# Miniprotein binders against q5jf28, part 29

Target 1, 318 residues: q5jf28
Amino acid sequence: MERERLIKTVEAILRGAGYRVARLDLKGSCFDLVASRLFLLLFIKATVNIDTITEEQAEDLKRLAKFFKASPLIVGLRSKSGELEEGVVYERFGIYALRPETLYDALLNNELPAVFAERGGLYVRINGELLRELREKHGYSVNELAQLLGVSRKSLLNYERGEQAVSLDVAIQLEEIFDEALAEPIDILRAKVEADLNVKPETPLEREVFERLKKLGLGLVKVKKAPFNAISTEDDIRLLTGIDERKTRSTIKRAEMVAEVGRIVNSGGVFILEKTKAEVVSEVPLIPKESLEEVKDADELIELIDKLKKEIKEKLFS
Below, E stands for the ipSAE of ESMFold2; O stands for the ipSAE of OpenDDE; V2 stands for 0.75 times the mean of E and O plus 0.25 times the DockQ between their complexes.

## First folded at step 8 (miniprotein)

Design x12b
Fold by ESMFold2-Fast, scan of step 8:
Structure x12b (fold): chain B 318 residues (1-318), chain A 107 residues (1-107)
Amino acid sequence: as target 1 above (318 residues)
Amino acid sequence: DPDLRLARELLEWAIELMHEAVRLLQEGRPERAAQRMKYALMLVRLAILIAQETGSDDRAIQLLQEAIELMHQAIDLARNGDVDTALELLQRAYDLIQEALEILSKS
């Protein structure tokens, strides 16, 4: 299966589950799809081989997820070790990675995965307190159950304390012995990630623009592997912010992508250019950096953005 | 209709995966064949969901639902070593999906 087919499959799964979806066509991006439904927001990277994802892409994906209170997810088919297994959650740079079938089950069948891959084995986190209750109810001593499962006494006690995951074989044995669900599902749709949101701008133009936006009272989250360079924020203001030296075909395409992404994440967009005439692409204004010197705060920047959107729309239709 | 185009593309990929599954069964690799068939099943189910939501032809949906039942049986038979019966059911499922695809292509 090729990458395009994988992306379309993931898009179909999300749409089938009732998510609003925006798809990106941007080489090297940290995500290919962003999707929202009710209180859930997902940033998804689709790649045939999960090992091809770079650390830089993973860091940016985690930054976006952390900022937007979203779950980052990698959907793929294989790794260097071979095909990924259905129902198994893998990890790549701290991000859950899973097969499209696993995502399908989670979203359309309400079946979250419970098995995770670690150190070449398959493991399950279980309800340790329930395990202890079931063991005592059925009259097993710690040593008796440990022997039945083929594990050490210390391991069984760690299982009951919730301090150690069990192997998949042990999880299966436990549920067969007790005829009770012990596995704790992995909530792949509400994953929390750690990321450093304080990344410095890289180019002279980015440094200049960041400093001016900061002076306007905006907080900034820098990203590299996205159709925008930063997320600018203050209170309820959120702007997907692009920065380019010149207006190019790439700038226009990225502005279109920013408009689509912004619709899903409830954020505005703006592109700040070294030199340009003020204009609007798909409701995303492109403004010269000198315009930032002419506004005094974030509210005035939003007023400028809104004015440009209205003025250009009126001239096209009036 | 972008949604119906997507449904048709999913069905075309399901057909390719079924061809791969047939090849794997003939090579004596039933578990890998089952993996391909499960993926194809998911694609057919997604196509049904899209077709239903867009108000597509009920005949096409019925054909795809019948194909799903045959594919489920084929997976079980392949895993139990009844490769010949599994191949027969996959052929029937394939024919049903092709007929559904023709109907959806006219929409």
Scores: ipSAE 0.627, ipTM 0.861, lowest interface PAE 1.5, mean pLDDT 89

## First folded at step 9 (miniprotein)

Design n4 (at its last look DockQ between E and O 0.78; V2 from the best seeds 0.68)
Fold by ESMFold2, look of step 9:
Structure n4 (fold): chain B 318 residues (1-318), chain A 107 residues (1-107)
Amino acid sequence: as target 1 above (318 residues)
Amino acid sequence: DPELREARDLLSQAITLMHEAVRLLQEGRPEEAADLMTEALHIVQRAIELAQSTGSDDRAIQRLKFAIMFMRLAILIAREGDVDLALELLEWAYELIQEALEILSKS
């Protein structure tokens, strides 16, 4: 119930801020929510204890974020060391992690967090140029201000050069001394992440399908912890691509999730099966792998997908 | 303490408005419910200000701030037309207000 309440809280925050949201119900997925508004796109993993996220989940979350030019985010309540603090940004696997209240403030109050956790405590990045200007305007030498703050002369110079974050206590002292905001916010909505997009297929069927899709001119970004196996791309084409041996209830549920995610990330979906009759589930075609031999390039694959979707719409309308 | 008694009275008033907002949501009148929730939200904010001026327990203040978050979300979600989620958000806000009242009553 605590995890369900967390996910619903995050969903409410996103919707309250005007985001379109899709929620995933898939155990072990690298994300639970994807949300978009205008030019912002967020992939969110919601977990009560942020230390339960695995490296595989984090790498896939970063892969999706990098591909879609989105910001990945972990939203949680605790870590292995205790409760997360409001307004503090944590980091796991290069992904920002924070409380739902911190997300609420960012989205609904336009108040980005500025405090982050590191070994040794809480820190703030400050506007070093402004610090220098304020120090000089108030008549402090570097040594005089360093002495007043209880820091080394070298540390103060590093603060002014933007080369070192200050402890939270020092940041508070500086803002009290100068009566000026010095803290620089952390842009959790436009985070940059590094991701290794060169991931190998997990199964022989996956490898076969990927090779055929590549021959059609599609690039592939493999993911392991999502309702789809890869993203297939060519110029403006984007397909959330699932792969399965045969159609099962699990396949149908994954296709439904792919449809929901696709609406948020403005991407199509397709499932390639070892054996099946061609059909459509929630606007997502399920086609046999042999259909890939019947098209010559990515454009023809898209035409096949569109044709199948039209055929089901004609049936429903008539 | 008169200011602390006033804060508790305000929270009780907010709860009364929240019960009425629940009724309006269940009757399919989300805009009217949102108006009542907005009034209740401002009453809770006033209660926070009074409690802070008396040096009241930070745990109670923090719970009331979370309740305001859930109430604001409930207002927005109700106007969107999602009655079920709005009701859950209000329930969570109510829980926090009751917890804060218990803390303030023991101070």
Scores: ipSAE 0.751, ipTM 0.913, lowest interface PAE 0.9, mean pLDDT 91
Fold by OpenDDE base, look of step 9:
Structure n4 (fold): chain B 318 residues (1-318), chain A 107 residues (1-107)
Amino acid sequence: as target 1 above (318 residues)
Amino acid sequence: DPELREARDLLSQAITLMHEAVRLLQEGRPEEAADLMTEALHIVQRAIELAQSTGSDDRAIQRLKFAIMFMRLAILIAREGDVDLALELLEWAYELIQEALEILSKS
């Protein structure tokens, strides 16, 4: 399967599950799809080989996920070690990675995967309290059950405390002994990730723009591998903020993608350029940097953005 | 093996229904296409069961399972009115079924 087919497959899965989806055509982006349904928001990197994601892309993906209270996912087919298995959750840089089939089952069948891969083995988290109750009900001592499973007494006690994952083979053996499901599903749709939100600007222009936006009261989350350069935020206001020296074909394409992403994540978009005339591309204003000197606070900036959107809408329909 | 022959015959029937569904999609009749795709889906599911019972090549079974996924998605997407994506999903399902048939024919 090619990358394009993989992305379209993931898009179809998300749409089939009733998600609103935006697709990005941006090489090197930390995500290729963003999808929302009710209270669930997903940022998805689709890559045939999951080991092709860079640490920088993964950190940006986690940063976006943390900021928007979303789950990051990698969807792929293979790793350096071979094909990914169906129903198995992998991990790259603290991000869950899985096959399209596993995503399909989770979204369309409500079947969350329970098996995860770590260090070349397969593992399961089990309900440790239930394991203890079943052990006691069947009259096994900790030592007797540990011996039956071929594990240490310490390992069994760690399983019963939920402090240690169980090998898939031991999990299967436990379910066979007790005739009861012990495996805990992995909620890939509500993954909690940690990320540093305090990334520094990379260019002199980004520094200048960030300093000005901060003076307007805006908080800034820098993102490197996205169609925007930062998220600007104040209270309920969120702006996907692009920064370029001048209007290029890349600026236009990025603004179009920002409009699509913005609809999914319920956020506005703006591009701040060192040199431009004020214009709007796909409902995203392109404003000169000097316009930030004319506004006093973030509210006046939003008013400026809304005014520009309105004026252009009026010109297109006049 | 009579069960393996039956599985191949079922897959051939599913392909026929899929071709009719493609025609219906192209004619702007997505609901009728979705009904035929649903029938084809059930036929492919039965073919998987038969292939599994005979101990057939897992590569064929995996292709058929993946085809089932694309067929299910095509049904949903067709009902949403995205004919172009539904057609693409059906094409991919068809390719996988053909590959599975080739594997099951060499066994």
Scores: ipSAE 0.535, ipTM 0.821, lowest interface PAE 1.1, mean pLDDT 91
ESMFold2 (binder alone), look of step 9: mean pLDDT 88; pTM 0.888

Design n5 (at its last look DockQ between E and O 0.82; V2 from the best seeds 0.81)
Fold by OpenDDE base, look of step 9:
Structure n5 (fold): chain B 318 residues (1-318), chain A 107 residues (1-107)
Amino acid sequence: as target 1 above (318 residues)
Amino acid sequence: DPELREARDLLSQAITLMHEAVRLLQEGRPEEAADLMTEALHIVQRAIELAQSTGSDDRAIQRLKMAIMFMRLAILIAREGDVDLALELLEWAYEYIQEALEILSKS
């Protein structure tokens, strides 16, 4: 399977599960799809080899996920060690990675994976309280059960406390001994990730624009590997903010992607350019940086954006 | 093995229905295509059961499971009215069925 087929497969899985999906055609982006359904939001990086994701892409993906209260996912087929297994959760830079089949089962069959890969082994989290109850009900001492499983007394006590994951082989043995499911599913759809939201601007123009937007009351989350350069925020206002020196074909393509992403994440879009005439591309205003000096606060900036969108709609239909 | 022969015959029937579903999609009849794909899906599921009961090559079974996934997706996407994506998904399902048939024919 090639990258294009992989992305279309993931798109089909998400759509089939009733998600609204936006696909990005941006090389080097930290995500290739964004999808929403009810209260679930997913940012997905699709890559044939999950070990091709850079730390910078992973940090941006986690940053987006944290900001939007979304789950980040990597969907792939292989790693450096070989093919990914179905039903197994992998991890890269604190982001869950899985096969399309595993995503299909989670979204369409409501079957969350329970097995995860760590350090070349397969592991499961077990309901430790249930394990203890079953052990006591069957009359096993901690030492007797630990010996039966070939584990240390300390390991078994850590399993019963939920402090240690169990090897898949030991998990299977426990389920066979007690005739009961003990494996806890991994909620890949509600993954909590940590990220630094305080990333500095990379260019002089980004710095200038960020300083001006901050003076307007906006908070800023810098993103490097996206069709936008930052998310600008004030209360309920969210703007996917592109920053370019001048209008290019890349600016237009990025603005189109910002419009699509914005519809999924319920956010507006704006591009701030060092030199441009005010225009709109795919409902995303391109404004000169000087326009930020004409507004006093974030509300006036939103009003300017909305006015520009309206004026161009009127010109297109007149 | 008569069960392995039956599994291959079922897969051949599924391929026939998939070709009819492709025609229906191309004619702009996605609901009727989805119905035929659903029938084909059930046939492929039965072929997997037979292949499993005979101890057939796990590689063939895995390919048929992939075919089922793509068939299910094609059905859902066809019902959404996205004929182009449904056709691509159905083509991929067909490729997996063909690969499975090749493996089962060498056994």
Scores: ipSAE 0.746, ipTM 0.904, lowest interface PAE 0.6, mean pLDDT 92
Fold by ESMFold2, look of step 9:
Structure n5 (fold): chain B 318 residues (1-318), chain A 107 residues (1-107)
Amino acid sequence: as target 1 above (318 residues)
Amino acid sequence: DPELREARDLLSQAITLMHEAVRLLQEGRPEEAADLMTEALHIVQRAIELAQSTGSDDRAIQRLKMAIMFMRLAILIAREGDVDLALELLEWAYEYIQEALEILSKS
């Protein structure tokens, strides 16, 4: 399939560039891959047509990126307007979108893209201060250079002030005239995003569980389109927190994904169920909600989690 | 066009090395396979330079650049020991080389 090949290509690019990678298989998730290297962290949604990404997915992707100080990224092949071009950065809901070849160039050739798509065509942001210095060095007045480029004097002044991007055609002309790199690259690896981290619980069970976790001193960041329902946090503690009514095959697969994601983002995992016997899936405990009443604070919750992992593992091997 | 014929001959040589690399991967010899794939990659790079000098169809050049990307990824993944993914990446590189050869044969 075209989507499977896309995901494998992105995974290979990330691994080839030395990233540790977790791949998720969750329908409707806001990301398909999470990857880390040194201090860089990427959350990636891979989709053949970038217009299929929903606003809810995009908002959750931005929430995860903001919380973990990561860069969100969409990797795809097409939009409603046609094929995506290599080396061009597109945008969906404030998230950069690009072809796998563009990601490959950034990670394996250290060639960040500089061209972005906007209404009306392709554009480049340039170093306006350097443009002014080069213009003066080469003896052009503002009027002379504007006429040579076929732009207005006002536009050229805006370029020099950094207030306006140039068309791709103008960017090429400028680099030919001055034989200098004026284009400002787009740092797709360190994109800063804003998101509202105060999202209310979706169900009565989530609200009850959040209330109990808050009593333990944990803060909560709710997400809707991930293998977990929230991130529970206090000081150095981070728990990718799932919530379900009961254990199902879906619950087990989500716990496995939480374990994989947790290794990449250096976070623990836990699932809190309305009804269950305590057990562990891939080092992620599944515990009944009543267990939250048996601990005093976040530290004791971590101790309970660690104790359960040890006790259940020893019982299985005894 | 003798330079275009040379480019096509180079691509055929690269394909031969890629077939040998597949065999080595399947035999559990990924470092030797990576060495052959590296040699093949350099041959494809030379073929691109020749095709560019002849003003060849940009679609063929784009296909060969894709092949290089997948070959480089196959090399890196093979050295990690992931034979299955390396074989898939190499298969995709082969597809791009064949598409480029078809385009180049028409000019």
Scores: ipSAE 0.852, ipTM 0.946, lowest interface PAE 0.5, mean pLDDT 91
ESMFold2 (binder alone), look of step 9: mean pLDDT 88; pTM 0.890

Design n6 (at its last look DockQ between E and O 0.76; V2 from the best seeds 0.79)
Fold by ESMFold2, look of step 9:
Structure n6 (fold): chain B 318 residues (1-318), chain A 107 residues (1-107)
Amino acid sequence: as target 1 above (318 residues)
Amino acid sequence: DPELREARDLLSQAITLMHEAVRLLQEGRPEEAADLMTEALHIVQRAIELAQSTGSDDRAIRRLKFAIMLMRLAILIAREGDVDLALELLEFAYEYIQEALEILSKS
């Protein structure tokens, strides 16, 4: 119940800041919310203890973020070490993690955090060139400023070269001494992530479907921890692609989630099933894998998808 | 001791306003509910200041600050017309205030 309160709080923060939001109800997913505002896109994993995110979830979250040019975030309340502090950025698997209050301040108050947690305490990255300029303007040698701050000469040189973050206490002292903002904010809304987009299919059915989609000219980005199995893509075509043996209640629920996510990321959706009659669930077609043999390229697949959606609309109004 | 009693009294006053705001939301009167929520969150802010002046448990203070955030969100969500989510956010805020009251009573 604490997790559900967290998810709804994050949803409210995003909506309060003017984002369009889709929320997933899928255990084990690599994200719980996806949100967009104009050119900003966020994939958010909400978890009370940020150390419960698995490596697989984190890698998939980064894959989605890299593919969609989005910022991945973990929003939580505590770690194995205790409560998370507001205004402090943590990191797990290369993904920023932070409290809901920190997200609130970034989105609703335009106040990006600058403090991050590392072994040994809290740190700030500073504008090293500005620090050197201020030191020289005030007539301090490197040794003199280092002594004043209680740090080594080597550390001060590293600060000026941008090679080392300062402790929070030193950052405060520097800003008091020079009366100048030296802290570099952490842009949690436009985080750059790296991810390996090549992941092997998990089942024989996935392998078969991926091979057919590749023959149609579609690229595949496989994900393991999402309501869809892959993203199928060519040029401007993007399909959140699900794969199941047959239609079940789970399949229907995943298709509904794919529709909601697709609205946020401006992508279509499709489910390829081993056994089914063609139908549409929440504007997401469910088609048998044999339908992929009816088309010769990605454009014809889109045409088939659009035809199915149009046919169900015509039946509703006839 | 007297300042802690005053902080607890303020939190009780805020809870009363929050209950009335819930009723106004349920009646489809979100702007009047927003006025009461705004008054309530300012009262919680005053309670925080009093509790901090006594060196009170930081767990209570953090819960009260979180509750203020939830109340601000409830106002925004209510004005968008999503009464159900606004009511849930107020319920979450109420729970945090009650937890803070329990912590302050043990101090």
Scores: ipSAE 0.805, ipTM 0.928, lowest interface PAE 0.7, mean pLDDT 91
Fold by OpenDDE base, look of step 9:
Structure n6 (fold): chain B 318 residues (1-318), chain A 107 residues (1-107)
Amino acid sequence: as target 1 above (318 residues)
Amino acid sequence: DPELREARDLLSQAITLMHEAVRLLQEGRPEEAADLMTEALHIVQRAIELAQSTGSDDRAIRRLKFAIMLMRLAILIAREGDVDLALELLEFAYEYIQEALEILSKS
């Protein structure tokens, strides 16, 4: 399967599950799809080989996920070690990675995966309290059950405390002994990730724009591997902010993608250029940097953006 | 193996129904296409059962399972009115079924 086929398959899974989906055609982006349903928001990187994601892409993906209270996911088919297994959760840079089939089961069948891969083995988290109750109910001592499972007494006590994951083989053996499901599902749809939101601007123009936006009261989250350069935020206002020196074909394409993403994440879009005339591309204003000097605060900036959108809508329908 | 022959014959029938479903999608008849895709899906499921019972190559079985997923998605997407994406998913499913048939024919 090629990357394009993988992306279309993942898009279909998300749509089939009733998500609103935006797809990005941006090479090197930290995500290829963004999807929303009710209170769930997903940022998805689709890559045939999950080991092709860079640390920089992963950090940006986690940054977006943390900011929007979303789950980041990697969807792929293989790793450096071989094909990914169905029903198994992998991890790259603190992001869950899984096959399309595993995502399908989670979204369409409500079947969350319980097995995860770590250090070349398969593991499961178990309900440690239930394990203890079952052990006591069946009359096994900690030593007797540990010996039956071929594990240490310390390992069994760590399982009962939920402090240690169990090997898949031991988990299967426990479920066979007690005739009860002990495996805890991995909520891939509500993954909590940590990320640094305090990334510095990379270019002189980004620095200047960020300093000006900060003077307007806006908080800024820099993103490197997205169709936008930052998220600008004040209270309930969120702007996917592109920054370019001049209008290019890349600027137009990025603005189109920002409009699509913005609809999914309930956020506006703006591009700030060093040199441009004020215009709108796919409902995303392109404004000259000098326009930021004419506004006093973030509210006036939003008013300017809304005015520009309205004026162009009126010109297109006049 | 008679069961392996039956599995291959079933997959060939599923491919025929998928071609008819493609035609119906192109004609703007997505519900009728979805019905044929559903029938084709059940045929592929039966082919998997037969292939599993014979101890056939797991690579073929995995491809057929993936094709079933794609067919299920194509049915949902067709019913949503996205004919273009449904057609693409059916094309992918067809390719997986063909690859599985090639594997099952060499065994």
Scores: ipSAE 0.785, ipTM 0.921, lowest interface PAE 0.6, mean pLDDT 92
ESMFold2 (binder alone), look of step 9: mean pLDDT 88; pTM 0.885

Design n7 (at its last look DockQ between E and O 0.79; V2 from the best seeds 0.72)
Fold by OpenDDE base, look of step 9:
Structure n7 (fold): chain B 318 residues (1-318), chain A 107 residues (1-107)
Amino acid sequence: as target 1 above (318 residues)
Amino acid sequence: DPELREARDLLSQAITLMHEAVRLLQEGRPEEAADLMTEALHIVQRAIELAQSTGSDDRAIRRLKFAIMLMRLAILIAREGDVDLALYLLEWAYEYIQEALEILSKS
């Protein structure tokens, strides 16, 4: 399966599940798809081999997910160790990774995976309280059940406390002994991730623009591997902020992607250039950095953006 | 094996219905295409059951299961009116069914 086929499959899964989807055609981006349905937001990296994601991409993907209260996902087919299994959750850099089929089952069948891969084995989290209740109901001591399962007394007590995952083989044995489902599903749609939101600007122009935006009252979350360079934020205002020295074909393409992403994440877009005339590309204003000196605060910046969008809309329909 | 022969015949029928569904999509008749794809889907499901009962090559079964997923997606996308994506998924499902049929024919 080629990368394009993988992305189209993931797009179809998300759309089939009733998500609004934006696709990015940006090589090296930390995500290839963003999808929204009701209160669920997903940032998805699609890669045939899940071990091709870089730490920098994973950090940006987690950063976006944390900022937007979204779940990051990697969708792939294989790893360095071989093909990924269906119904199994893998992990790369603290991000869940899974096959398209596993995503399909989760989104369209409401079947969340329970099995996860760690250190070359398969594991399950179990309901430890239920395990204890079942053990006591069947009259097993901790030692008797631990011996029956071939595990240590300490391991069984850790299972009953929910402090330790169970091997898949032991989980199957427990379900066979008690004739009851003990496996806890992995909520891949509500993954909690940690990320540093305080990343420094990389270029002199980014530094200049960031310092000016901060003076306007905006908070900034730098992103390296996206069609934008930062998210600018104040209260309910969110701007996917591109920064370039000059208008290029890349700037236009990135602005188009920012418009699409912005619709999914309910955020505006702006590109700040060192040298440009004020223009709009796909409803995303391109403004000279000097325009930031003409506004006093973030509200005036939003007003400027909205004015530019309106003026161009009027020119296109006049 | 008569069950393996039946599975191959079912896959051939599914392929025929998929070709008709492609034609209907190209004619701008996505609902009728979705109905034929649904019929083809059920046929492929039955072929999987038969292939599993005979102990057939797991590579063929995996291809057919993946084709089913693609067909289900094609049905949903066709009903949404995205003919181009539906066609793409359906053509891909066809490739997987053909590969599975080739494996089951060498067995």
Scores: ipSAE 0.650, ipTM 0.869, lowest interface PAE 0.8, mean pLDDT 92
Fold by ESMFold2, look of step 9:
Structure n7 (fold): chain B 318 residues (1-318), chain A 107 residues (1-107)
Amino acid sequence: as target 1 above (318 residues)
Amino acid sequence: DPELREARDLLSQAITLMHEAVRLLQEGRPEEAADLMTEALHIVQRAIELAQSTGSDDRAIRRLKFAIMLMRLAILIAREGDVDLALYLLEWAYEYIQEALEILSKS
């Protein structure tokens, strides 16, 4: 119930800031919310304890963020070490993690965080060129300022070159001495992440379907922890692609989630099943794998999808 | 401690205003509810200042600040027409204020 409260709070923050939001209700998914506003796209995993995110979830979250040019975020309340501090950015598996208050301030008050947690304490990156200018204008040598701050000359030179973050205590001292803002904010809304996109199919059916999709000219980005199995892509074509042996209630639920995610990320959806009649769930077609043998390339697959959606709409509303 | 007693009394007053705001939301009167919640927010802010001046437990202060965020969100969400989510956020804010009250009462 604390997780549900967290997710609803994050959803409220995003909606209050004008984002379009889709929420997933899928256990073990790499994200719980995806949200967009103008040119910003966020994939968010909401976890009460940020240390419970698994490496597989984090890698898939980064894969989605990299593919969609989005910022991945973990939003939580605690870590194994205790409560998360408001205004502090943590990191897990290369993904920023933060409290909902920190997200609130970034989105609703335009106040990006500047403090990050690292081994040894809390740190801030500062504008090193401005620091040098202020030091020189105030008549301090490097040695004099270093002594005043209680840091080495080497450290102060590294601060001015932008090569080293300062401790939070030093950042506070600097802003007191110079009466100027030196802290550089952390852009949690446009984080850059690295991801390994080479993930193999998990089942024989997945392998069969992926091979056929590749023959149609589609690239595949496989994910393990999402309502879909892969993103099928060629140029402007993007399909959130699910794979199941047959239609079940789980398949229908996943198709509904794919439709909602697709609206936010401007992507189509499709499920390829080993056995089914062709149909559509929430604008997401469910087609038998044999239908892939009836098309020649990605464009014809899209035509088949569009034809099926139009045909089913006419029947449902006739 | 008279300042701590005043902080607790202010939190009780804020809870009363929040109950009123909940009723107004359920009656489809979100602008009147927002006015009461804004008053409650200011009262909670005053209580935080008093509690901080007495060296009160940070756990209470953090809960009160979080509750203020939830109340601000509830106002925004209610004005967008989603009363159910607004009430859900207020439920959590209310629980946090009560927990802070309990923490401050044991001091």
Scores: ipSAE 0.758, ipTM 0.908, lowest interface PAE 0.8, mean pLDDT 91
ESMFold2 (binder alone), look of step 9: mean pLDDT 88; pTM 0.887

